# Miniprotein binders against q56419, part 248

Target 1, 326 residues: q56419
Amino acid sequence: MEGRTLEEVQEEVFKRHGVLVPKKELEDLAKALEEAGLLLTEKVEARLKEEEEKLKRERPMRLAGLSYPEGEREARAFLEAFRASYPGEGEEARVLLMPHLEPSRVPEVYGAALAALEKTPPPERIYLVGVAHRPLKEKAAALPVPFQTPFGPALPDLPALQALDALLPFELFNTPLAFREEHSLELPLFFLKGRFPEARVLPLLVARRSPELGEALKVVLRDFPGLLVLAVDLSHVGPRFGDTPLTRTLAEEARRRDLGFLERLAEGEPEAALAFLGANPTRIDGVEVVASLLPLLRERKGKVLAHRLDLEAPTLSAVGAGTLVL
Key: E = the ipSAE of ESMFold2; O = the ipSAE of OpenDDE; V2 = 0.75 times the mean of E and O plus 0.25 times the DockQ between their complexes.

## First folded at step 16 (miniprotein)

Design nb5 (at its last look DockQ between E and O 0.93; V2 from the best seeds 0.85)
Fold by OpenDDE base, look of step 16:
Structure nb5 (fold): chain B 326 residues (1-326), chain A 113 residues (1-113)
Amino acid sequence: as target 1 above (326 residues)
Amino acid sequence: SREELEKEIRELEEKAEELQRRAEELAKDPNTQEEAIRTEVEAQLLEAEALLKIAELTKDVDEAIEAYYKLAKLLARISELARRLGDEELFRRAWEEAIKAYDRARELLEKTK
């Protein structure tokens, strides 16, 4: 915590992760970290090592019973309800941009993603690219293990992951602990696995822009075709993110930036989308992912299916979410 | 002869290791960062040559596949280092060769299925 309050950590986690970790869990973690003090280094190291060893076999659900139901029957009803929240029809997706925000905050945006998936032929594999909210050793990482879901395990495409690693100038299989609690993969994966139970998955995280990732994926996609999913949120504005409380002016600016970003992506102009944001004053979190995937986004025309700027009333802050099909 | 080729491979690997150590030493000084990257590129080019020889000369298909995948990764690294140096020609060429090495690995893998 390095001198940060629990509230600041909660805020940072929410800023980064779009997940409000209960203060009590943070307190328990902080107490566990405090009580464990100097002796904790060995126990924490041993526990982290144990967790790392477990992550060599599988990635367990972390948000089951919190963000989505644990049971399969309830999970299917959850999917249906989210689909019903979006009144429109989807389009076939080759590339899907969708949120990783807490689903209950933006149900219609996830509903739009489900609508797109209904029009999409079942892919053999899904390239799921999330945002790393924890530091990675490299610019990007993958975890080549089954991810648990209420619909059964999402199995990795090991041949495609190996092919991708071979074309990257760094080790792809780095920082497994970064995946342990990463919701930017878990939340989208729930919806994806529910719709495409037989699809293999390449779970990828981006911490910093990696143009080499996009070039490598372009080659790999030739031999290992699949659905590309960008699991990203949009603007983050308000006190939680260093702004004044949400005003009409601030909300309009956030919407303008979100929509302007998505529209330029829908036109097949990802460089123009990035340029439009400039210094990114509304803190669109998807910029590093988009910047990494430019070769795959260029000249692809598509459609914005949904957008929402969701107010978090307790903090007078808001987060943007969108669904884009290319 | 096979023995001569094995000797050449060992000599390339030894030289590559020496240059890599030198690159790591140079990288410790902020004033020699460019020289460190250039030296690393030289080391990795020698290693790439060794891997290519292994891949082309081995009778073991699995060894060849592994060597080509390693070669592809190494060439991808060379490409990125070249980009950092502003060497656009080496950047492009190394990436093109990385794809070729990858393609060779994939071709062999498909034949073994």
Scores: ipSAE 0.824, ipTM 0.926, lowest interface PAE 0.4, mean pLDDT 91
Fold by ESMFold2, look of step 16:
Structure nb5 (fold): chain B 326 residues (1-326), chain A 113 residues (1-113)
Amino acid sequence: as target 1 above (326 residues)
Amino acid sequence: SREELEKEIRELEEKAEELQRRAEELAKDPNTQEEAIRTEVEAQLLEAEALLKIAELTKDVDEAIEAYYKLAKLLARISELARRLGDEELFRRAWEEAIKAYDRARELLEKTK
């Protein structure tokens, strides 16, 4: 009945069913359908605003019972199992690059991060920088609220967040809804909160490279020292990401890009690491975070502790993950 | 006197608001984007001057801290706008002044405990 006048609809019903429906009844039906559509739109808008208001108070766990245990005792055992999956020793980290990929897919990569944290004195605060998987209103964002974990709430460092906001040309607290499902913060935070239960957190997301963020953080870290964590994944290749099916050649290229990127970062050469990727043909998602944080990465030498390019057999695709200490 | 300084601040804020409205009108026209940015820089510089006067006038340390943080943010904004204009000198100077304003706020916060 779309695009028809009421008279045309009335005529069609009569032709098809032999019943003449009064024009008023057709008008009433059309009005009811339009009002139902309006009410649905209002319900969606109200629900989104309700979710946004909740996120202004706290960020609840979304992946407990799915990616990590819900109970504290089981969560501690989970941490120890992941540490055990990496047989090496870590090194003290001033900057830690770790993944946000599903932990069970790359257990030794998360284990390497835990090994680094064992060698790292407990920081007063953690600058946790993830990758926005939903649009942000600006290049970067923060959510200045407690993030729930099985180990209790990870409390925000409000003075440091205020100081950071004061040095940015945009409002830092700009897109609460983008944090609702953001696993690039929740998954690393589980491991970080488990090892540093007293540390406050600056939960940050980057959508697009923001050199301003790096320059501001350089100043803020002077006054609010802490651990800088880049919670990023590496290559994304295969049909899930717009390629043809994964081949040995594509996988080897992805590994080469991942390791070349990490090694150049480990040499304190973040500009060279970005240049090495060129147009980023294997879609390393750490690029925007690294490009934002150049002033904090220059001349910091370190070591790649772990890397895996993990196959997604059902999708014939793969995702890379690594652990780097600086 | 306090009343004379408050008058100067109001005059700066009023002129800044007028320029900001002009910048917003200019930003609607694709052919006047550069003029919109230049007008916004002028507005922001006047607002920055007003904030500096507020920070110097007030005896309330919390108001001074807030003013210096707001000043730092405006100067960071001016620096970014200058970058878009290709004005490297203003870009660098505005950022240096943003850090100085930020440092003033931090110094005051340290003194209040």
Scores: ipSAE 0.832, ipTM 0.929, lowest interface PAE 0.6, mean pLDDT 91
ESMFold2 (binder alone), look of step 16: mean pLDDT 86; pTM 0.835

Design nb6 (at its last look DockQ between E and O 0.94; V2 from the best seeds 0.84)
Fold by ESMFold2, look of step 16:
Structure nb6 (fold): chain B 326 residues (1-326), chain A 113 residues (1-113)
Amino acid sequence: as target 1 above (326 residues)
Amino acid sequence: SREELEKEIRELEEKAEELLRRAEELAKDPNTQEEAIRTAVESQRLEAEALLKIAELTKDVDEAIEAYYKLAKLLARISELARRLGDEELWRRAWEEAIKAYDRARELLEKTK
């Protein structure tokens, strides 16, 4: 009955089939279809509410058996294999930039992060700052619950999270559902929890640049020292991201922009790193996180340990990933 | 007196709520955005004054800690609003005061460990 009156439908049925269907029966059918659609919508809404309530208690693994092993023994072997993929030595990190791209695509980049963690004294807590892939109600958010891993739960640092919330002009605990499938926290956390099993975690997401977050974190880190982790990817180029097919020239430009960004961060010049990208034509993923955390990155010198621009042959596209210690 | 201070707190909170409602109404019109922000600053300033009085009145250390944390958050809001107004001096002063309120909460928390 797309835009047709019931009389028009009734007439058409009679013309084609020689049967007059009473208007009441057509009305009943239309109402039943509408009610069935409403009931389906109500079931979806109820399910989302149920999942939101569960996320207020814990955040379960979503990528076990897909991106990393579910069992603890296998997960530890997985960590060792990834470390072996990077033949170099790390350096101590007070700030670590690492990817959240699928680990099997950039094994040596995650291996470099593990090498840095080997040189890093076990922290009391980890400030894990990822990129929100779902909308947040505010510029940034946290979820103050245990995050499950094959190595056991990563426990939240509730006192540090409360302190952080107290210094923000918005409510920090604002969008639980955004954490449900957020791989930018889950994938790095697997590696971090495996190396620092006793560290508590502040699981943070940035949707839009928040200078307030960086200023607040600078104060909180004074009282709650720990490891700051920027869990971000770099360039996104090619048809999957709205470009022409990947060419050697486009790949070289993406690599140059990735490395130029990382190198300026390594020189303690985060404003220069952002300025270097300009309009960000290769869609480096970490700009909003870096722009939020300027006070924590200024004048902190370090080293780029690894970089890879990983080709997606089926889509003729590529994604960059890097490891930076400060 | 305790009763007089509690009355002053209620009066501050009531005025702050009135100003907040006015700021929210002004925010609906693009032509009154600056006035909305200035009204919100005044609302938050009154609420901050009330929170400071609560922190000084209370005999309960947990309530004092909560009040100082809330005061820090409110001063952070004032700082952000001042930044939007382009008032660099106010945003710096409000932020410094936010840190001071935060520090008082932290000091009380450390003493109760």
Scores: ipSAE 0.807, ipTM 0.916, lowest interface PAE 0.7, mean pLDDT 90
Fold by OpenDDE base, look of step 16:
Structure nb6 (fold): chain B 326 residues (1-326), chain A 113 residues (1-113)
Amino acid sequence: as target 1 above (326 residues)
Amino acid sequence: SREELEKEIRELEEKAEELLRRAEELAKDPNTQEEAIRTAVESQRLEAEALLKIAELTKDVDEAIEAYYKLAKLLARISELARRLGDEELWRRAWEEAIKAYDRARELLEKTK
């Protein structure tokens, strides 16, 4: 809970587990944690330090058996089912925008991403850029360790990560604990590793817009070519996010903003996409990622393959998801 | 001479450290924030000059590669600080130099393979 609101924690738990924990239960838990003196006791600090030391070696699966199958055979069947949920054909991607929402909520959107990957030659490496749902020490971060998947470990591209760090005005390898439970990388990585088992990965998180990241990546991509993946969600509307219950008008506005954002990206106009959102009243998740990657998105034309605004009925809230190829 | 060059490097590092301390003092006053940033940029310029000398003079290829990567990062920092100051010329120049330092590191790495 360091620096996060209870609402942000609730959102994170929901995004990860599809379970809405009532705010009251979170408050009670927070209070119980406070009362239990589970302030950073020496024991909690020691445990966090131990976890940080473990993250120097590997990032274990956190959502295996929850969001996707743990076993390889079942995981392959899972991929095939998701691909089957999208009836269309994909296009070759140099840049792929895909969701990080719970896969079961938007299967056809992940299916569209898989369709695009079928038309994409196997990349040597994947630049996987997710959203930091926990605070980072810097605007962006990377974790240079293997990420566990049902298909085996996704190995980091250490030379490319080192090259990227050399061109950033901040330390790229910061806040390893932010990666421990970050679903914005884990969920997309399942699909990516399943399709491209031999690809190395650069797992990146963005907390705040970093134009420096886009400029540095532009140089690095020259020497270390690969697939760029933006793992981002779109609008977040309804009571969970501070709005009234979802209405037709609110849903139409969310869809309008999501599609207007994606369409402008598909036209190669990422600045226009950001400008179109203005104050971002429907809380499109991917804004900081897109704002960081402008140099890589400019003048690239592509296609929106899928979009969905998914209703969470228990909270009368909705989250937008999309798949875009460039 | 090698000794003269090592002396020059030390002098640059010492001056850079002095300027950094000054920048830190200036940063304590909200009214001197711009001056603090400018002073920090000058400190980093001296460090960059020192790193360049190390990279060019060392006979150890690994040391040269490391120095060029460090130089690239330092120049990227200068570039970002210049951007914050609104110094477009320094912003662009420092970034171009950062890329050059990076390219030099990459060239050396490729030769060692």
Scores: ipSAE 0.818, ipTM 0.921, lowest interface PAE 0.4, mean pLDDT 90
ESMFold2 (binder alone), look of step 16: mean pLDDT 85; pTM 0.803

Design oc10 (at its last look DockQ between E and O 0.86; V2 from the best seeds 0.85)
Fold by ESMFold2, look of step 16:
Structure oc10 (fold): chain B 326 residues (1-326), chain A 84 residues (1-84)
Amino acid sequence: as target 1 above (326 residues)
Amino acid sequence: GSEDLEEELEQAIEEAEELAEQVEEHEEAGRVDEAIEAYYKLAKELARITELARRLGDEELFRRAWEEAIKAYDRARELLEKTK
């Protein structure tokens, strides 16, 4: 009955079911539903406040036992299996682009990220930049708390986070609840924490392009050097994403867009990479993150280590994932 | 409208001026922790001025405000390094 008058509801019930419910009965029902809805809203708000307060202390694992093992020994074996899925050699990364897609769907893409990490000196800290799948109050956000992993807590770099916040025109610590189920941080973090157990983390989310974030990070990275990780996926095509069923033509277009984007990034040309996508017709996930971080990507050359456009057979859809080192 | 942005800018400039006075007072008095915090707050207000200048199309203020934000940030960093 949201947004409708009782008479409109009465008419619709009659059209659909052939019965005319007296307005008085509809009025009584509407009042009861409003009262019940107010009580439910109060209970939901109280639970959300409780969860928000918990997130101000730590961020628990949400995907242990689902996407990766909960136990530390099994988690270590899991990492080694993923590394083995990529038979190639990595290269040292100052910037790493890696996916946040379900790891079992793209094992060699995560394996390529692990190969790059093997060549990378252990950083003091990791700037982990994911994609917000829930709304943020600002263009970007951070959560300055330990993130739990099977390898122990990934501790926040509080001095670097404070420094970053000081250079932004908005409050960086603005939407704790957006982190509760955010897999774009949790899935890459599992791999990063497993390889760099002593590194502190700056867990960052981007909802909308934020050029000021990139300019601020350029200053902060000067004083707090570390590994910059763009935890992003690539094309999203097919009916799950609003297209017709996946065809060979649509899959080839998605692959072409993914690779063209990655290759232009690898040439140190992030503006050209964004321009190549235009209106982003295959819905590459990483565009808002790349657009935010232009100052950190310009003139930085590197190599695409892996790419897969992975089919979701049940939905006739596909998602692209890649590994890029700069 | 743009009048609202100009009012926000004027308020942000006033706040930045107050913070600039505070950092000078704290430094002269040897209140290092207070100076560091005030420098970080000053950097943030200057970053807000930078964003407002961008939205108003004032390129000169945009460049100057960002340069001043970095200077305030750098001073906070210098003080923090001395207290290690």
Scores: ipSAE 0.867, ipTM 0.957, lowest interface PAE 0.5, mean pLDDT 92
Fold by OpenDDE base, look of step 16:
Structure oc10 (fold): chain B 326 residues (1-326), chain A 84 residues (1-84)
Amino acid sequence: as target 1 above (326 residues)
Amino acid sequence: GSEDLEEELEQAIEEAEELAEQVEEHEEAGRVDEAIEAYYKLAKELARITELARRLGDEELFRRAWEEAIKAYDRARELLEKTK
């Protein structure tokens, strides 16, 4: 890989994609990434163009066999195991905040999301709002194609996507390459598709806060009702993110910010949640998503079902994850 | 600068007016699918006007453009539901 070590790629994949791929899987991923044209060479530009053309038809799985099983039977067993990792009962969700972190790191948090989905009537459509870990041309984007999963393709709701685009001051269908490896959609979608196989999906990414998105979605949701899912992680602290190694003090601050954010969202006070974070010194991932969806989060009361600050021991870094229902 | 935004706004208003005429022509002719498409385009252009108005600090234009965007959207939806 063009002068980069597998470790550097692992670190970059983690920094960019919040996924810790084991070294052995990184060799396969690095091969897949080399095969996916992520290495910036002239061959990569041609490959990126080819991948962009493929993304006009479908978004293939990138993390199958790595983060979750590729086979449907094994994938169902995976879902059941994750559900079993959360000992509690869920609540009906109209809005679900859930992580997009590597599932193996925070199984009980995904388990809590599954518990909430068990209490949720099957939606006609899912508005899946992830975080863009790569630059977008616009503040937000959508990819109006099937997303592959072990449970079959998650089909886009084209009428609802068209309706949403019509109410946005920018082109919604932008930066298709940003979706190619975006785990913030792929990982939550595994769980969502597994639970609601017939639901259409609106795969959305937010790079920067877009109040326009929330206002447009508020109108669209009137005519196209569905489950709103915020696929966001919480604090990112430690050396991988520019801090000192994780200490008790740093972990306590990360937890305080994560819980303080989630609790204010649970009270129906999303502006207070954002204000509580201020400059966001622990780098809560979901800030721009929440800031974009304020009209949909206001006055909705709910419950925090799970939270974890997960230590990545090799880097002495930690990432927060939570599950919230509204 | 502000001058560039005003020019963009003028162009967006002109485009919205053209789309409004197209909508009327399609509806009068009974071209329902074309009318639906034109209404969505009109809503989009009106939404663009809202952003330009916001950037220029014209709150009244922002409000009016947003209300008209929703009307255009609602008309598109109404026509779509009638075709089912």
Scores: ipSAE 0.819, ipTM 0.942, lowest interface PAE 0.5, mean pLDDT 91
ESMFold2 (binder alone), look of step 16: mean pLDDT 86; pTM 0.838

Design oc11 (at its last look DockQ between E and O 0.88; V2 from the best seeds 0.85)
Fold by OpenDDE base, look of step 16:
Structure oc11 (fold): chain B 326 residues (1-326), chain A 84 residues (1-84)
Amino acid sequence: as target 1 above (326 residues)
Amino acid sequence: GSEDLEEELEQAIEEAEELAEQVEEHEEAGRVDEAIEAYYKLAKELARISELARRLGDEELFEEAWREAIKAYDRARELLEETE
């Protein structure tokens, strides 16, 4: 959107993809981008500096009242409704792969994650590994501050974060602004904090594959045991992502790749899962996270609990989401 | 380029040597908290050496530096556990 009007963007999307994105959605996006500081104005820069200083103390909720309820009572009812949306039973998780997509889009997939968490003994800490949708200075980053949730703050495990930093060849505590709007942590954390209120959290973002992260975490997990959570989405297909409008063929390919990826992970073959994707033509979001965590995923067998390819009708695009227990 | 990586490696080795001396001084003096901090810093520099070695294609140094990084880390953890 740099230098283009919302109307020009709408027209371009329409011309390229035959999809008319509602102007209101573009306005909301532009406002969200402005609020997210993606529009480089002096005012935005000043605000970003202020937000960066605030992030030294805490990460506030950004999606409260939008993606999930702000109030604790309503938030608990929200969790219960999501759990109810998945009719199955979960399994104990040592590793949980779950989505970070807008919860309302894939309720049963989050419900499956909650079902797994019901069978999981309360961990002392949660290693929450999300996807950086913004550039990081390093391959991965952490934010060692409380994350606000409707259930109270998710407190960082500072000793475990320090131990992890000590085993990384780069500064772990980098790019704090990348965490400000990062929904890949906020959305899963809502569910995790709601289920495990006393668990400390290691909020991690991966921008690029870091084998070093997996090796370091393998050592740290020996001394600081906890639940590993991969907060990743799967395929991203359609006009929003540079494809034609969703067709049966495109949807079948997205599902094939999503399921083929998850099944190989469930078999304890993460390298085979990555190899299966090749050039990743359906843009599975979690590739860099999985590639970074190979040492922790090898030989771990598990089960795919849920999968959905969710259609965003206004853009004729779709996003894959899954829940996997290892 | 490779020359820049070699320079970074030399600097990281020098820093690791200085940190190793600091660790010894702190341990001998009974400065446990300072020793723990120095061990974590040493582990980080050794991890950096390991990654630089990997990038330069020195597999032996890659593996050795990583093993030493874990040892430094383990020593920090041991000292922490003794103080808890």
Scores: ipSAE 0.845, ipTM 0.949, lowest interface PAE 0.4, mean pLDDT 92
Fold by ESMFold2, look of step 16:
Structure oc11 (fold): chain B 326 residues (1-326), chain A 84 residues (1-84)
Amino acid sequence: as target 1 above (326 residues)
Amino acid sequence: GSEDLEEELEQAIEEAEELAEQVEEHEEAGRVDEAIEAYYKLAKELARISELARRLGDEELFEEAWREAIKAYDRARELLEETE
């Protein structure tokens, strides 16, 4: 009844079916549908509240058996297979950029991250910064609980998280539900926990660029040194992302944008990397994280270890992934 | 609008002033754990003042409040290290 009166509906039914349905019957039907929708909404809300309470204690694996093995032995073998997919050597990282795309799609890109971790002294903690795929109440969020992995729980660095929260102009811990299905943390964490089983974690999400997050992290890292990980993907092009079907020209542009972005970051020029993207026509999803973390990226030179623009043939679309050490 | 931001800034300044009094009281009384917590809360309010000032275009308050946030944070860190 989208703007139609009940009388108009009644008249239409009479014209089409030869019966006159009383207005009360139409009103009763509309009320019943509304009531059923209200009950469904309350049931969903109750379920979400239950999930939120569980997330205040721990964050369980959601991708075990789907993106990586659930068992510890199989998970170790999986990790080694990914390392073998990258034949090169890594370099020590103080900052690591790595993807959160499905690992089987870009095995050598994750392998390059593992190669970098081989050259990196085990950190006391990892600042893992992903991209929020669900709404946050603020520009950024954290979840200060153990994250389950096949290698055991990744324990939160509670003192460092408290210190970070103390330097932010917003509440850091008020969006637990955003972490429920967040693969941008879970997928990189599998690799990080596998190589640094004793490191604590600061699991962070960015929804909107937050320069204050970068300034706060600069202070916190002084007192709580660790590995900074930007868990981000690069270009997103094609119909799945609102473009025309993927062409060779669009793919080449996406690759050029990805590499130009990474190369400028590798030169210690994060502002130039962002400026190079302009309006971000290929939808590199790392821009909000990089824009938040400028103080931590400036003047830090490094190397691009790997890149792939991975084709999604069924959707005629592609997603870029890269590995950068700084 | 900017009138709402100014009201938020006034509220944040009042809260920061209360917290500054609390940290002084806790330190003078030797209540170290309470002082640490109050210093962290003070740092957070000063960071909030700094961000509100930035949005209002007050660059001097933006920078001053941020420096003061770091000082409060640093004091909390010193107290924690002394009790370790």
Scores: ipSAE 0.840, ipTM 0.950, lowest interface PAE 0.6, mean pLDDT 92
ESMFold2 (binder alone), look of step 16: mean pLDDT 86; pTM 0.847

